# Designs tried in a protein design chat: VHH binders against TATA-binding protein-associated factor 172 (BTAF1). Part 3

Target 1, 176 residues: TATA-binding protein-associated factor 172 (BTAF1), of Homo sapiens (Human) (o14981r1278to1453)
Amino acid sequence: AFLNKYKLHGILCDDMGLGKTLQSICILAGDHCHRAQEYARSKLAECMPLPSLVVCPPTLTGHWVDEVGKFCSREYLNPLHYTGPPTERIRLQHQVKRHNLIVASYDVVRNDIDFFRNIKFNYCILDEGHVIKNGKTKLSKAVKQLTANYRIILSGTPIQNNVLELWSLFDFLMPG
Short names: E, the ipSAE of ESMFold2; O, the ipSAE of OpenDDE; V2, 0.75 times the mean of E and O plus 0.25 times the DockQ between their complexes.

## First folded at step 1 (VHH)

Design e05 (framework vhh_7yz9_2)
Fold by ESMFold2-Fast, scan of step 1:
Structure e05 (fold): chain B 176 residues (1-176), chain A 126 residues (1-126)
Amino acid sequence: as target 1 above (176 residues)
Amino acid sequence: QWQLVESGGGLVQAGGSLRLSCTASGFTFSSYAMGWYRQTAGNEREWVAFITSGGSTTYADSVKGRFTISRDNAKNTVYLQMNSLKPEDTAVYYCAAPTEIKGTLYPYQEEAYDYWGQGTPVTVSS
């Protein structure tokens, strides 16, 4: 794909809320498949399969897991619903390696950032990513610690043409 | 009055190097990300490199490892250092700035950029 060719980060905005989740699922499934094929052919460590991460509002984590299951076979994307109280999340941490997609809320990722920052992701997708437009928040600082080959921000809310907000968003997409 | 002016293009032998400059005026340069694109006659514009206001960089696969994008906020200038040039790098090079957010935004999407420079030609002999 074009995105794979350039290995780019980006922002996907959908003012009507149409297609953003399905578009993301297609990107994830296609790129995970392509990466696996490249690794089988090349045997290069750079092509080794990696999990992806979706970070979203807590009310949407179940929605993401359900949509993945609805549109994609588990042989392509096997989502882990990373949720619950601390004791349950510690249990789920032991399961992460059995899944190629982790879905978690912003607050959970922030609270467990010491766990998440040690994982190399293929994709890191921020749903309703306008929540990190203020670069001074603990949330914005936490998600910028994540390591991924590709970073995508999805927004159903128009992003303001504010230079400081734009700077924070691009700083997340292109960490220095 | 947004203005971007490129310079530094020219003729160079394969394997050589060139440094392109793009000087910005009419806006607060340090607050905006900057991109480089190139275009050959009869072809669409091709994305080359991108730098955020914070200094993080991303490159097209065709130039990764050979080109380096950088910025000097004190001079309102973005640079493209081009090393190990190939005949395939022959193009007119443009710098561009994204000042407005519209729908899907990616550095490789020409529509993400509101202001473009005039272009500076680069010819790599074989």
Scores: ipSAE 0.000, ipTM 0.137, lowest interface PAE 14.6, mean pLDDT 74

Design e06 (framework vhh_7yz9_2)
Fold by ESMFold2-Fast, scan of step 1:
Structure e06 (fold): chain B 176 residues (1-176), chain A 127 residues (1-127)
Amino acid sequence: as target 1 above (176 residues)
Amino acid sequence: QWQLVESGGGLVQAGGSLRLSCTASGFTFSSYDMGWYRQTAGNEREWVAFIYSGGSTTYADSVKGRFTISRDNAKNTVYLQMNSLKPEDTAVYYCATGSPVETSLRAYQLDSGYDYWGQGTPVTVSS
């Protein structure tokens, strides 16, 4: 019990994308609040506040930041829109500690994986997570290097009953 | 699939010159901003020079006046001309691309993902 263990959170897949985003925001806000209160009370290292990460298609990063702002106070979730050219992203890396949620695209996380793999996250959420169903891809290998207490995959596409695809998804949810 | 391949690194004497090249493939090169970064052991990658799709350039203070970034859109190549090299310039040099708002490719369309960073080319400047 020295280290926070990874806990498996399921695949959220339904035909209503708006519901999944809002549900994710509620989970993040509630858990971050609870964790902060437990740390203030206990001072245990296992309860120390940790940031969370949302990885999504590049067209959705602004949407996630906007939705968080609409439905959640900055006192609970303070999102960092981790985007832009490499010079801007290096600048944003120095701001990460001032935020408890980082929103980034798949390609940006893959390119900056040397930065992201050194951060212990509370939650790691993959929006449109079917992109990692092929475990042999560079993208799948990169996101599996991420360290988080909880992992969630959101998908707007039905996940096929394919053993290799399910194995790739479960490998992300419960890395070895 | 996006790829960046650097070349031109090597050993050079202080006061000498070296030209680095980075050849891009898998995207519309002329539409993207390009940059050079460097990293020494134990330090974060630091920005060196940037060239926008429109041709304007910016440089880190440490290299301004000594280094020149340029591009050849017909060859899908970005260059870093390094003059008056100092031992302090010894590093692994990386080519990188920034995705503009109008990205032509999306990671989720290709399971291979994007390669926005090159593998790096080492530069050693002896005194």
Scores: ipSAE 0.000, ipTM 0.086, lowest interface PAE 20.0, mean pLDDT 70

Design e07 (framework vhh_7ocj_1)
Fold by ESMFold2-Fast, scan of step 1:
Structure e07 (fold): chain B 176 residues (1-176), chain A 128 residues (1-128)
Amino acid sequence: as target 1 above (176 residues)
Amino acid sequence: QVQLVESGGGLVQAGGSLRLSCAASGFTFSSYAMGWYRQAPGKQRELVAAISSGGSTRYGDFVKGRFTISRGNAKNTVYLQMNSLSVEDTAVYYCAAEIPESLTAELKEYQRDAYDYWGQGTQVTVSS
């Protein structure tokens, strides 16, 4: 079961004081571990490990990479800080297969959407997801093109009294 | 701001009936799924009944056929009619407004604290 899995493999997930970033790291680590164990046991293609994606404001990309490094062994999550000018990002695209977590800003994902939309992700996490509440923006349309088994929206801005905006966010994150 | 106010709890004899009400304010009630949960001393909080924005209902296995959940969108209220009560139904009953049903189980789990609302609870005690 979901929670039972994280109790065994994500030691930090039982700490009720953990913030959203740390809880997300526990989810990613636990699921990647479980998926790898299932693949080793079954050898089924459908159990083969998939990378996950974190999309956040540009000022927070370094924070995510640092937090992963502080609280998670590289054996469980190996983050790629996908950033920099176009020439550097092309170089980083060749490294994606060596990593099981990619951390990128909203603008970089939008600009490189032709690259990102061709990757099947396990998790896609949108940090400060209120930036895509308007479904008419180029950013919201780009994010909708991403393919993932699971999508998580983290927001520092309360949206509980904006039901229409909440529905718009989830419609764009979960097409169909 | 958001409020959920439960009423209708109390002490009843086994075989009796109670009707719980939950008055909601501060959000677009008709767009939310509503539910009733209960927690007995020393036990985990468990689902009693849920009703979608469209009126579809779900029940916990031990209350099916005895309890009925309904909603009145015009009054922003959700109800739980409890019939044939037994001592095992003794618990604090909580009203909850839940994240829209279109969300995945994972999204619902991780946004539960931020975007789900809970009432203060109402005590139901069933004596033999």
Scores: ipSAE 0.000, ipTM 0.105, lowest interface PAE 17.8, mean pLDDT 71

Design e08 (framework vhh_7ocj_1)
Fold by ESMFold2-Fast, scan of step 1:
Structure e08 (fold): chain B 176 residues (1-176), chain A 126 residues (1-126)
Amino acid sequence: as target 1 above (176 residues)
Amino acid sequence: QVQLVESGGGLVQAGGSLRLSCAASGFTFSDYAMGWYRQAPGKQRELVAAITSGGSTRYGDFVKGRFTISRGNAKNTVYLQMNSLSVEDTAVYYCARSPDIEGELTPYQIEAYDYWGQGTQVTVSS
């Protein structure tokens, strides 16, 4: 395993021949199950179940929801497709507590960051995370405000040989 | 399609040597850093050695002075020369591609490796 339970950050690799989306779903389902069992056993506040967040390009949000439904029972991961116009998104905000996984686009998270920054996540996964490589953008500043126990970046594209862009990614993975 | 294929693994006695090769295809090899990682049963995957497009090298503390990484851009291949092998070097060795980054590689940059080979088994007997 390239990740361990004591790391606060990581980048998923295709070690098992599975796609990165399926690997992420397996990690989320397994860890949510383990965390729930630990809480049932210990009753410790630090083990209390927490939701996770997937942030991806808008064209991929439906794909993530569909893949979760295809490979995982709602008992383990119950995804909320956080999308639509502002009126719909306000309605969905009231449903968040009934779900343990939220899937949203980068622009939607940025626009609703005042809502998302108030949630403690277990995992925060950035699909196509190279979109935050410019640390000066409003998008990069918004996603860095998210609070999570574990942060993961998924990327299928080469990261450019640019120190400032890499520092932006590092800043998300290792917030100071 | 990016593909990395390792070869050169096998069984060797303690104190012996092996040379691993990784043949790369599906990308412009000379633009990327390359690395070798290993994973023993029940252990986490760990960095063995890395080399940038410009030839700068980094090594894990457990192999410094014994292993040498090199690259042949004309052949799209990265190599790992392993000398003075010990039983503790027994693991599956993986080739990986990473972004070509100026200067010394950090642990963060090593974690950004995005493509891996299938691995090659190295077994060192006592």
Scores: ipSAE 0.000, ipTM 0.087, lowest interface PAE 21.2, mean pLDDT 73

Design e09 (framework vhh_7b2m_4; at its last look DockQ between E and O 0.02; V2 from the best seeds 0.00; counts 0 for: pae E 18.8 > 2, unsure alone 59.0 < 65, placed apart)
Fold by ESMFold2-Fast, scan of step 1:
Formats: sequence, C-alpha cells, structure tokens
Structure e09 (fold): chain B 176 residues (1-176), chain A 128 residues (1-128)
Amino acid sequence: as target 1 above (176 residues)
Amino acid sequence: EVQLVESGGGLVQAGGSLRLSCAASGFTFSSYAVGWYRQAPGKQRVVVASITSGGSTKYSNSVKGRFTISRDNAKNTVYLQMNSLKPEDTAVYYCAADVPEDFQATLRPYQSEALDYWGQGTQVTVSS
C-alpha cells in the first residue's frame, strides 16, 4: 500500500526519501509482478502483461537502464535501451516484444511516434515532464499520442501557475 | 520558474572579441540542447550555433571558425566565444533551450516548435 498510493495518474512529487527514479522502479516492478501473477492464475486476456515506457532526457536514458539493472532482477523488469541512430532504432523495434520496459529519450519518441503510438503500455512515465508544458510543441503533441493505463510525470522543476501549461500537463495525464 | 538570461554584450571594434553567457534556471539544463540566435535591425532572427547536452556542436556558415559555443552543466551556463568580430555581426543575441537530443547538434530555425524557452537578449555592436 505504501507504494500503491503513487500508482495513480498524476505528478509524483513525494520523494519518500528514496528519490523519484527509485520510487518509479519500485512501482513498475511491483505492478508488473502482480499483473504477471494474476495472468498466470486466471489466463484472462485483460490480465495479459503489458510493457511500460519511460521517456526521459537523453543524458538520463543510460542512468534509468543502469538503475533498473542495479535495483531489480531481470525477472521483474527487463529494460530495453531504445537509443541510437535511425538504423539502430529500427533494429531495436524488432526486440521490443522481448522486453517489459522501454527507456527512450523525448526526441527519439517524437521521431518514432508512429511506432510508439501503436503500443498499449501499462505505465508511461515522463521524467522531467515539464518539457511538455507548452502544448503547441511537436514534442507535446507526440507524447500525448501515447496510450497507457497509467501516466506519471516526474518533475524536479516548479511548474508555473499558468492555465495553458497546466492544461497541457493534465491533457497528457487524462487524455480525452 | 524557467529562465534564460543572456549577458556579455557590448560595443567592440572590428577584429575584437566578446564572450556571451546564458545562465539557465528552473529546469534540468544538462538535459537540453541550447542554441544561440541573433537578430540584426530589420532582419529575421537566425540561428548561429547550437550545442547538445553531450557537447556536440554545430555552427552556421557565417560564424564557422570565428565563434565557439561551449557549456558548463555544473553552472547551468552556455557560452558563445566570439572572435574576429565583423560589423555584420552586429545584432541582439538570444539564447534558446532546445528539446533534448540523443545525437548530433541541429541548427533549429527561430520559428521551430521545438524551441520551448527563450532569453531576453543581449546587444552586440561591432564598429568598423
């Protein structure tokens, strides 16, 4: 229950003394484990495991992959570092089904949005999510096309009390 | 709040040098690409240099070999070292934060939807 209260659509602001990245990893690992157990028991299609997506600045993609590997067994989270030039990324697209977590930068997700928008995610986490506060950018429009059961924005930067900026963030968190 | 503040402009003679600084606050600066733009009187704003989060750089043909862009992520600052200044370099210089980039620096046009944060500018005047 401790971590479950943070598994809602929203902005994760409470560090709980662990740091936002580690908190997110715990939420992902716990939920993926629970979903896999339910599917093994019930065999229901609606319980079938779904991958999750972390979208972060390019300097942080390696950090996310490393932290996942450091704190979680591959049995719980098997991250794909979705990065590199277009030729390499096309190759990585064929590997996505073998992973339950995809870590990609904002620019890469925007460029490959036609690929990403066709995947149903369990969690979609935006690290430094204040980057989408301007709803008119190509980046904001691209990430809002993503489909996920749960959406989380991680932000260490104060967000201005601007109605349009707040609408852009909430539009991502609760689309349509 | 998110801010970019340019400084270091001034009046210099042709052949002189200036170093511009752009101090960023209110966002994770190290994750963003940053560009320097300039606007001369009666002209459109144009990009002159860019630097990615990883330090890859790109320059417009008009400044290549004379200007050097660099960054100090610990200080949340990007610099533009301007050498061999010419009267045609006279303009207001602007700093802009660009979307995060995984690879090579890109010279983004001023009206690109990718540019989220702008500074207020610093005037550079080069006398002949």
Scores: ipSAE 0.000, ipTM 0.154, lowest interface PAE 16.7, mean pLDDT 75
Fold by OpenDDE, look of step 2:
Order: sequence, then structure tokens, then C-alpha cells
Structure e09 (fold): chain B 176 residues (1-176), chain A 128 residues (1-128)
Amino acid sequence: as target 1 above (176 residues)
Amino acid sequence: EVQLVESGGGLVQAGGSLRLSCAASGFTFSSYAVGWYRQAPGKQRVVVASITSGGSTKYSNSVKGRFTISRDNAKNTVYLQMNSLKPEDTAVYYCAADVPEDFQATLRPYQSEALDYWGQGTQVTVSS
């Protein structure tokens, strides 16, 4: 994938919601496949497969899981729908190692940040990522605690010209 | 095990007030948004009010200005003060954790089927 090749983090702004989702799925599937092959060949720790994370509004978590299932074989992407009440999520935490993609809502990630911040992700995708434009919110602070090789923000809304809001997004993409 | 126990419901005349309480256990209460749902006979369960871990509150349009949600983290309890009650407020009221900030979100099947994740509910009846 282009972003992986150039080690770029980025913001994908496209009015075509389905297009962004599909593009993201392709990037994830391709990279996971590539990493798996490289690791099988080299056994280098740096090539070890890592899970990816999609964070999205709660109304879209099921949609993401369904779309991944439609366009990608479980051989390449095996999504875990990380949702439900706390007791259910505790159970799901034990299943995370069996999956290479986790889909969770912003609220869930915020609430379970102590769990998520301890996982090194390959990709972290923020769908409708403009929600973290305010860097002062608990949500923004939580999301920025996530660790990933690559970070992507998906948004159909124009990036506002507010320097602080833009900075908050870039702070996520390029920590430090 | 997560437990939510509602109390405070009952029969009240229109214009009256009730205060619901929900005692929570089995999870780190202070870390979660909590809130109230209600389900009228023959209708779907809908969100009434929510309060984040940080204390930010949100209300459904139908109860704005009349209901107030609050929480006491030391007691692991969330409250719903209901004033100016109307017959339309008649429902079973349920306490929930992990209430989404997005009130447009539909309830997932597990929320309807896994009753063990919910409290028993408390009946609120408002007479005309």
C-alpha cells in the first residue's frame, strides 16, 4: 500500500463513505498479508504480525465488521467486534489474540483505554476521526494513548481551518 | 459479575416527581458512562439520559428540562430525578453502563437479549 511504502500517516477525506471503508480494508488486508509472509520468511521480530484497530461511531462498528467479511477472507482479516457491556468486553479481551483486526466504538475505546493502550497495533484507523479535533476532551486524550505503526483518519467532513483543531488531528497522526 | 439494581419507581400523578437510583457493582463504575433507558409497553427501549465518566450529561428531547441525571462515584450510584412527569413517561426504566454519547445509536441485540447485563428495571407509572 502507498501509505505503508512511504511510512506515511494520513487523512483520507472522501465523500464516498464506502470508498474510504473499502480502501482501508484493502490496505489492512494487504499489509497483514505482507507482514505474515515476511515474518514466515525472516522470523524477524520487526515483521511479527500485529493486530489493527478501527475506531468508529457505535452505529458503524457492525457495518465495519460486515464490510470486512464481505470483501476480505478471514484468512487475511479476522475482525473482532469489540462491543457490549463490560462483562462481555472482558471476555472479548481474551479473544483479541485470535484476531488481527479489532473494531470498536470511540466510547468503548475511551472506557477501556487501559486495555487498548497496552496493545501495539499495526494500523489504527479513526473513522469519522474529526471527533478528536478538540484535543482537550477525554476522548481525544484516550485515543492519543493508542500505539500503532500507522495511523489513519477517515473523514467526510472538510478539515476545519482552525489551527488548534488541525493540530489535534496531527498530534494523533504524528505524536511528539 | 456486573450488577445494576434500580429503585425508586412507583405510581405518581401527572405533574409529580420521582427519583430513581441505580446501584452498580462488578466493574470500575467511575470509568464508565452510565445512563437510563426506558421501555414503554409495546415499544422499543430508548435512551433517556446519560452521564459520562467526566460528568457530561445528555438527555433525550422528550425529557429535557424535566429530568436530571447525576452520579455518585463513591457510592457507585447513578440517579434520575424526574420532575413534571407525564403519562407518556410511563415505562419500565433501566439503568445501563456504557451508554453511548451518540443517542442516535440503535441498541444492539445483546442489549435486548442479555438481561443479566441490565438491571431488573423499575416501573414508573404516571396517571392522568
Scores: ipSAE 0.014, ipTM 0.261, lowest interface PAE 8.6, mean pLDDT 83
Fold by ESMFold2, look of step 2:
Structure e09 (fold): chain B 176 residues (1-176), chain A 128 residues (1-128)
Amino acid sequence: as target 1 above (176 residues)
Amino acid sequence: EVQLVESGGGLVQAGGSLRLSCAASGFTFSSYAVGWYRQAPGKQRVVVASITSGGSTKYSNSVKGRFTISRDNAKNTVYLQMNSLKPEDTAVYYCAADVPEDFQATLRPYQSEALDYWGQGTQVTVSS
């Protein structure tokens, strides 16, 4: 909640794996609801409803969609499971307008970066975000093209303590 | 209510031509990207051609040089001129409209069957 109040970015680390998906869902649902209410009242462009993006390993995309559905009604978060072969993903690109949350794997975001970089997101969440430790990989360069109001890294694995690893993570959190 | 009504389909010999029309109503047509899609028997619906609200066009590789998309915003109509037709062009052709570009300014004009508004389709059959 504190990071959202001051528009800060951060790393959510839960060494015990306790509820960081649920915490993220609460943050997303709360902020999307607040922004929608504020926009309805004020019509200010800074409050315009924006979708959010969750990037995770491919084995976890279904889990994210399921967890959102379990804990949040679709009026607050309506997830799009962005997955499948390229022809199916082209179809899903046109459905993004019906959803306020996109859940995609790292490889899919890299492959379709031309689509994703043209969207301004409210939140961009990297689950298992240690995957971008090396800032020079094609994957790391792709995710750094994403535009978001807030950027969050979730990790169930302790981040290795070296300068290049930390720099890549902070470069994503605080793009120059 | 929103309506997209396709017309101009039919049976034609290979090498022939057809012109499809799609009349739109119930929404601000000039603000939407619009496209033509087709679905062959037993296959998924795929994009054929699209045209942005600003008039930029895109075509699938299978129809480039043979098909031309155009729009008339004063008549709320989009057209698909199909020349040099082949038996593999046999399909139900659908027109469709996308969300207003100003809301989603970043969406690409080359698009799939998952658009906001769809017509009921018109059959095109090309015989050998």
Scores: ipSAE 0.000, ipTM 0.091, lowest interface PAE 18.8, mean pLDDT 72
ESMFold2 (binder alone), look of step 2: mean pLDDT 76; pTM 0.771

Design e10 (framework vhh_7b2m_4)
Fold by ESMFold2-Fast, scan of step 1:
Structure e10 (fold): chain B 176 residues (1-176), chain A 127 residues (1-127)
Amino acid sequence: as target 1 above (176 residues)
Amino acid sequence: EVQLVESGGGLVQAGGSLRLSCAASGFTFSSYEVGWYRQAPGKQRVVVASISSGGSTKYSNSVKGRFTISRDNAKNTVYLQMNSLKPEDTAVYYCATGPSELQGTLMEYQTAGYDYWGQGTQVTVSS
């Protein structure tokens, strides 16, 4: 066994000792870069770059955008802070294709689920994912409608191995 | 110490069957939920099936109707009967159990609810 290290715009990113947000940024930037390189080489539709989505509590959306800006060049990750009242969010919907990362709150994704469910994402990351542990909520049902190649749940709150809560999370990780 | 040892993997043709076993030791097996996960080359590790201490089962949509999970608490063993295998089922299959405090790593969160993992057993389905 040995350390795997990634260099992102001169920043050394390694899986040991990094917080969840920075680890997520390293994975997103690395995968987006790899997909872009493969598409440039092959021109295959299946290699076409896809955007990723981060869903988090409203208080953390700005934090995610700021962290991406600090650790990653816009060439690798260009985040869209998808926020604001309905009129502003409709305007932002027209800008989504110019970005390869969308950061939005849980309530915003739920409210605009008709928009988000029509996008194929590369990664869908749920930060503070304990908010969907009750599978019967409108929020849990909404985020399970999202389509992504990879689904990741991050949580700062211990999950008590409640089987119902775990299966709500697993339903998100494994659609259907 | 907790140990999980998978067995029963191998090479099989599409439409064939395999039965995987997970032998557990070092803990009160009957009290824990046990799950089967798989990881294909270039893909994330995903859950396949789980079985609760009480015998309640759950399956991923991709394997419903084809795979059956069962447990034998007297033998500390969980089984995964895999029928109608497809090339898409090719992966390393892992057994996992135990309570888990969610940590700061993405892989640990994808495998939330389990502290202990086996080494895996390779399943290859030829077309």
Scores: ipSAE 0.000, ipTM 0.110, lowest interface PAE 16.6, mean pLDDT 72

Design e11 (framework vhh_8h5u_2)
Fold by ESMFold2-Fast, scan of step 1:
Structure e11 (fold): chain B 176 residues (1-176), chain A 129 residues (1-129)
Amino acid sequence: as target 1 above (176 residues)
Amino acid sequence: EVQVVESGGGLVQPGGSLRLSCAASGFTFSDYSYAMGWYRQAPGNQHERVAIITSGGSTNYPDSVKGRFTISRDNAKNTGYLQMNSLKSEDTAVYYCARIPEELDAKLRPFQEEAVDYWGQGTQVTVSS
């Protein structure tokens, strides 16, 4: 009941013994599957499948792609590793519609924010999300422009009970 | 500066009702940084958690009071409440209001032992015929 109230718009920790990355993959796969089934049944525009986004430090983007591949069939999650120089990223932008999960680094999302803010995501997951606890940074301002049905912050670092830092995190989780 | 002050305790007959109040000062619940909890301690027993309400409004109760007690808060008055119905002799205890700092990742876990940073002085509730 406590976890159920926060799992879709909150911060995930390793409370299940599975690790927060694997727990996130389970949430993404299950919800994408349910959304696809509801659309097949209803045909309603509001139920149309939407991609999800994982934003993480650059050293972790490959790890996320690999973990998705190990624990999830491409039928459920088909990750796009959105990385590389600007010319390659422009090419990858044309592939986004063929994938239901995009994995990108914080700096890449910030640099390409004009592209990312025009996509409606189902989930937006910030790995090591303490990087946006300062709401005045260019990075925190960029990621707050993202549009998603559900927002999740993963943190391996204790988050301080500082009003401004918590407000920055809550601005991302509950915009407006 | 920071304090929580209980009121509303007293003597009540079995099956009766009481509403406890917890007035907070020196901080506000609307800052989304603090949960508020109610704890009790009966003679001969250790203290136990009675009810918790998070900054987001989620509540939790032990089986001993679930369905009988309801925790709530009024952010405009900066006051928390514990509505106690169908009181039993076993509910006789000193009831304490507590402020619980919220770590953002911790509020996603099943309710665990929280670190209370401020306790009220307590208010006596006696259920007796």
Scores: ipSAE 0.000, ipTM 0.097, lowest interface PAE 18.5, mean pLDDT 72

Design e12 (framework vhh_8h5u_2)
Fold by ESMFold2-Fast, scan of step 1:
Structure e12 (fold): chain B 176 residues (1-176), chain A 129 residues (1-129)
Amino acid sequence: as target 1 above (176 residues)
Amino acid sequence: EVQVVESGGGLVQPGGSLRLSCAASGFTFSSGSYAMGWYRQAPGNQHERVAIISSGGSTNYPDSVKGRFTISRDNAKNTGYLQMNSLKSEDTAVYYCAAGPTYIEGTLHDYQKEGFDYWGQGTQVTVSS
């Protein structure tokens, strides 16, 4: 039987009153860890881990990469900062398979949608705010072309409080 | 083939109750962890969210319906529901069922409706004496 551990972790994070970025990191890391464990146990293709995608405003891409690195070992989440001029991004496309998390801005995902729509993601997280507002239908159409098992829309700016408490909580939530 | 279909709308007196159903076909709610929501639109107004339920069962409601409306889902029947109690004339609208991305409780706002992949055609609810 395939276990959906996302439901357990999602409910737990909501109940704990965590900030949106940390809630997302907990869900991503927990599901990746659980799926890897399930695949190791069962050898079932249905349990095979998939990469995840975070789409956020351009000023927040570095922040997401930094927060993932702060709260998560690369063996659980290995983020790729998908950024730079077109020639650099083409180079980064060849590295995507070596990472289990891609962090990119809305503009970059829209510009490179022909690349992103060919990837099956486990999670696609949309960090909303000033970028997605009334009348942004072209961006909405591009984002709708993305394929993922789970999609999460964050309504506000990520919040980070008390690094020591967040790190301890993250270690507790991640099965070692 | 792939769709969600609403039922249960109608005419009801103020203070009355209605239960709306949303039947999904061509996909399963548990497959890929689908969230489900109910939205409404009255003449002259924009669409507004009235209830959302995550794949894990977490629910979210705006203050206008909190305590009166209850969203639920039955994954075995591939159907979602909206129980509407203590109906007011202000609740008169076309109600739409939506299914799509998983939403974390507390992060929802008006722009999220763009995130749902599947929308029903709507069912009319009229609250009038």
Scores: ipSAE 0.000, ipTM 0.177, lowest interface PAE 12.3, mean pLDDT 71

Design e13 (framework vhh_gefurulimab)
Fold by ESMFold2-Fast, scan of step 1:
Structure e13 (fold): chain B 176 residues (1-176), chain A 126 residues (1-126)
Amino acid sequence: as target 1 above (176 residues)
Amino acid sequence: EVQLVESGGGLVKPGGSLRLSCAASGRTFSSYAAAWFRQAPGKEREFVSAISSGGSTTYADSVKGRFTISRDNAKNSLYLQMNSLRAEDTAVYYCAAGIEATLRSYQEDASEYDYWGQGTLVTVSS
């Protein structure tokens, strides 16, 4: 429940009673639209469109891509399903600039962290983010290297009251 | 440095048994914790079982009572005896090794293992 305070709501989501995935899609679509409009008006480099990243368990990557396709025109969110063996993922890296949303599993982001750490994201969303509650794992250290304007953690399980676990989550949400 | 090579995978009917082996090359394998993980098509890599350098074992709930992990440090080998196999056990099975001090609290976490085999396919089908 406390992680909900880190989630920003778009206007279209206010009355809809949507689940966590749909609420996240609304936020991403709304902010992408807003940022694109700002850039069209100002033409300032700081307003240039940025991609967003969703990191989730591998069984959920297809679900995220499908949900985006159901609720958003590709004019607003054009998801890249960043998956497959290393050879295929290198090919997909060349396509990243054609997409404004990248959906990838935790293991894939960790393995390709050298690629992902060089991209500035608008949003970085961790689905089932309790997987990084242990700050000592290679996974938690890798995802903390990501650079984003906004960070969101979604969790379907209660987070235990453990100072080190809570600090690991906070460290991701509020980087230096 | 440790290199791991799996063997023993194959096609088995439901209710059958298979024994997987993992041969380690390099020095210090006896000081490492070792584990078996599996990955079915379209699913994430799943923990199966782990064994400490001293022989203490841990099992995923889905395999308890059916699978037995063991090691032979003199032969630099890790084993998984799989009994009462089910269609749901169909997967590529990987052996893994890592530093025991790091793994004591995180044996189920694939990210804690530094050395991995290439995998061996186990198919349980009639």
Scores: ipSAE 0.000, ipTM 0.078, lowest interface PAE 21.4, mean pLDDT 74

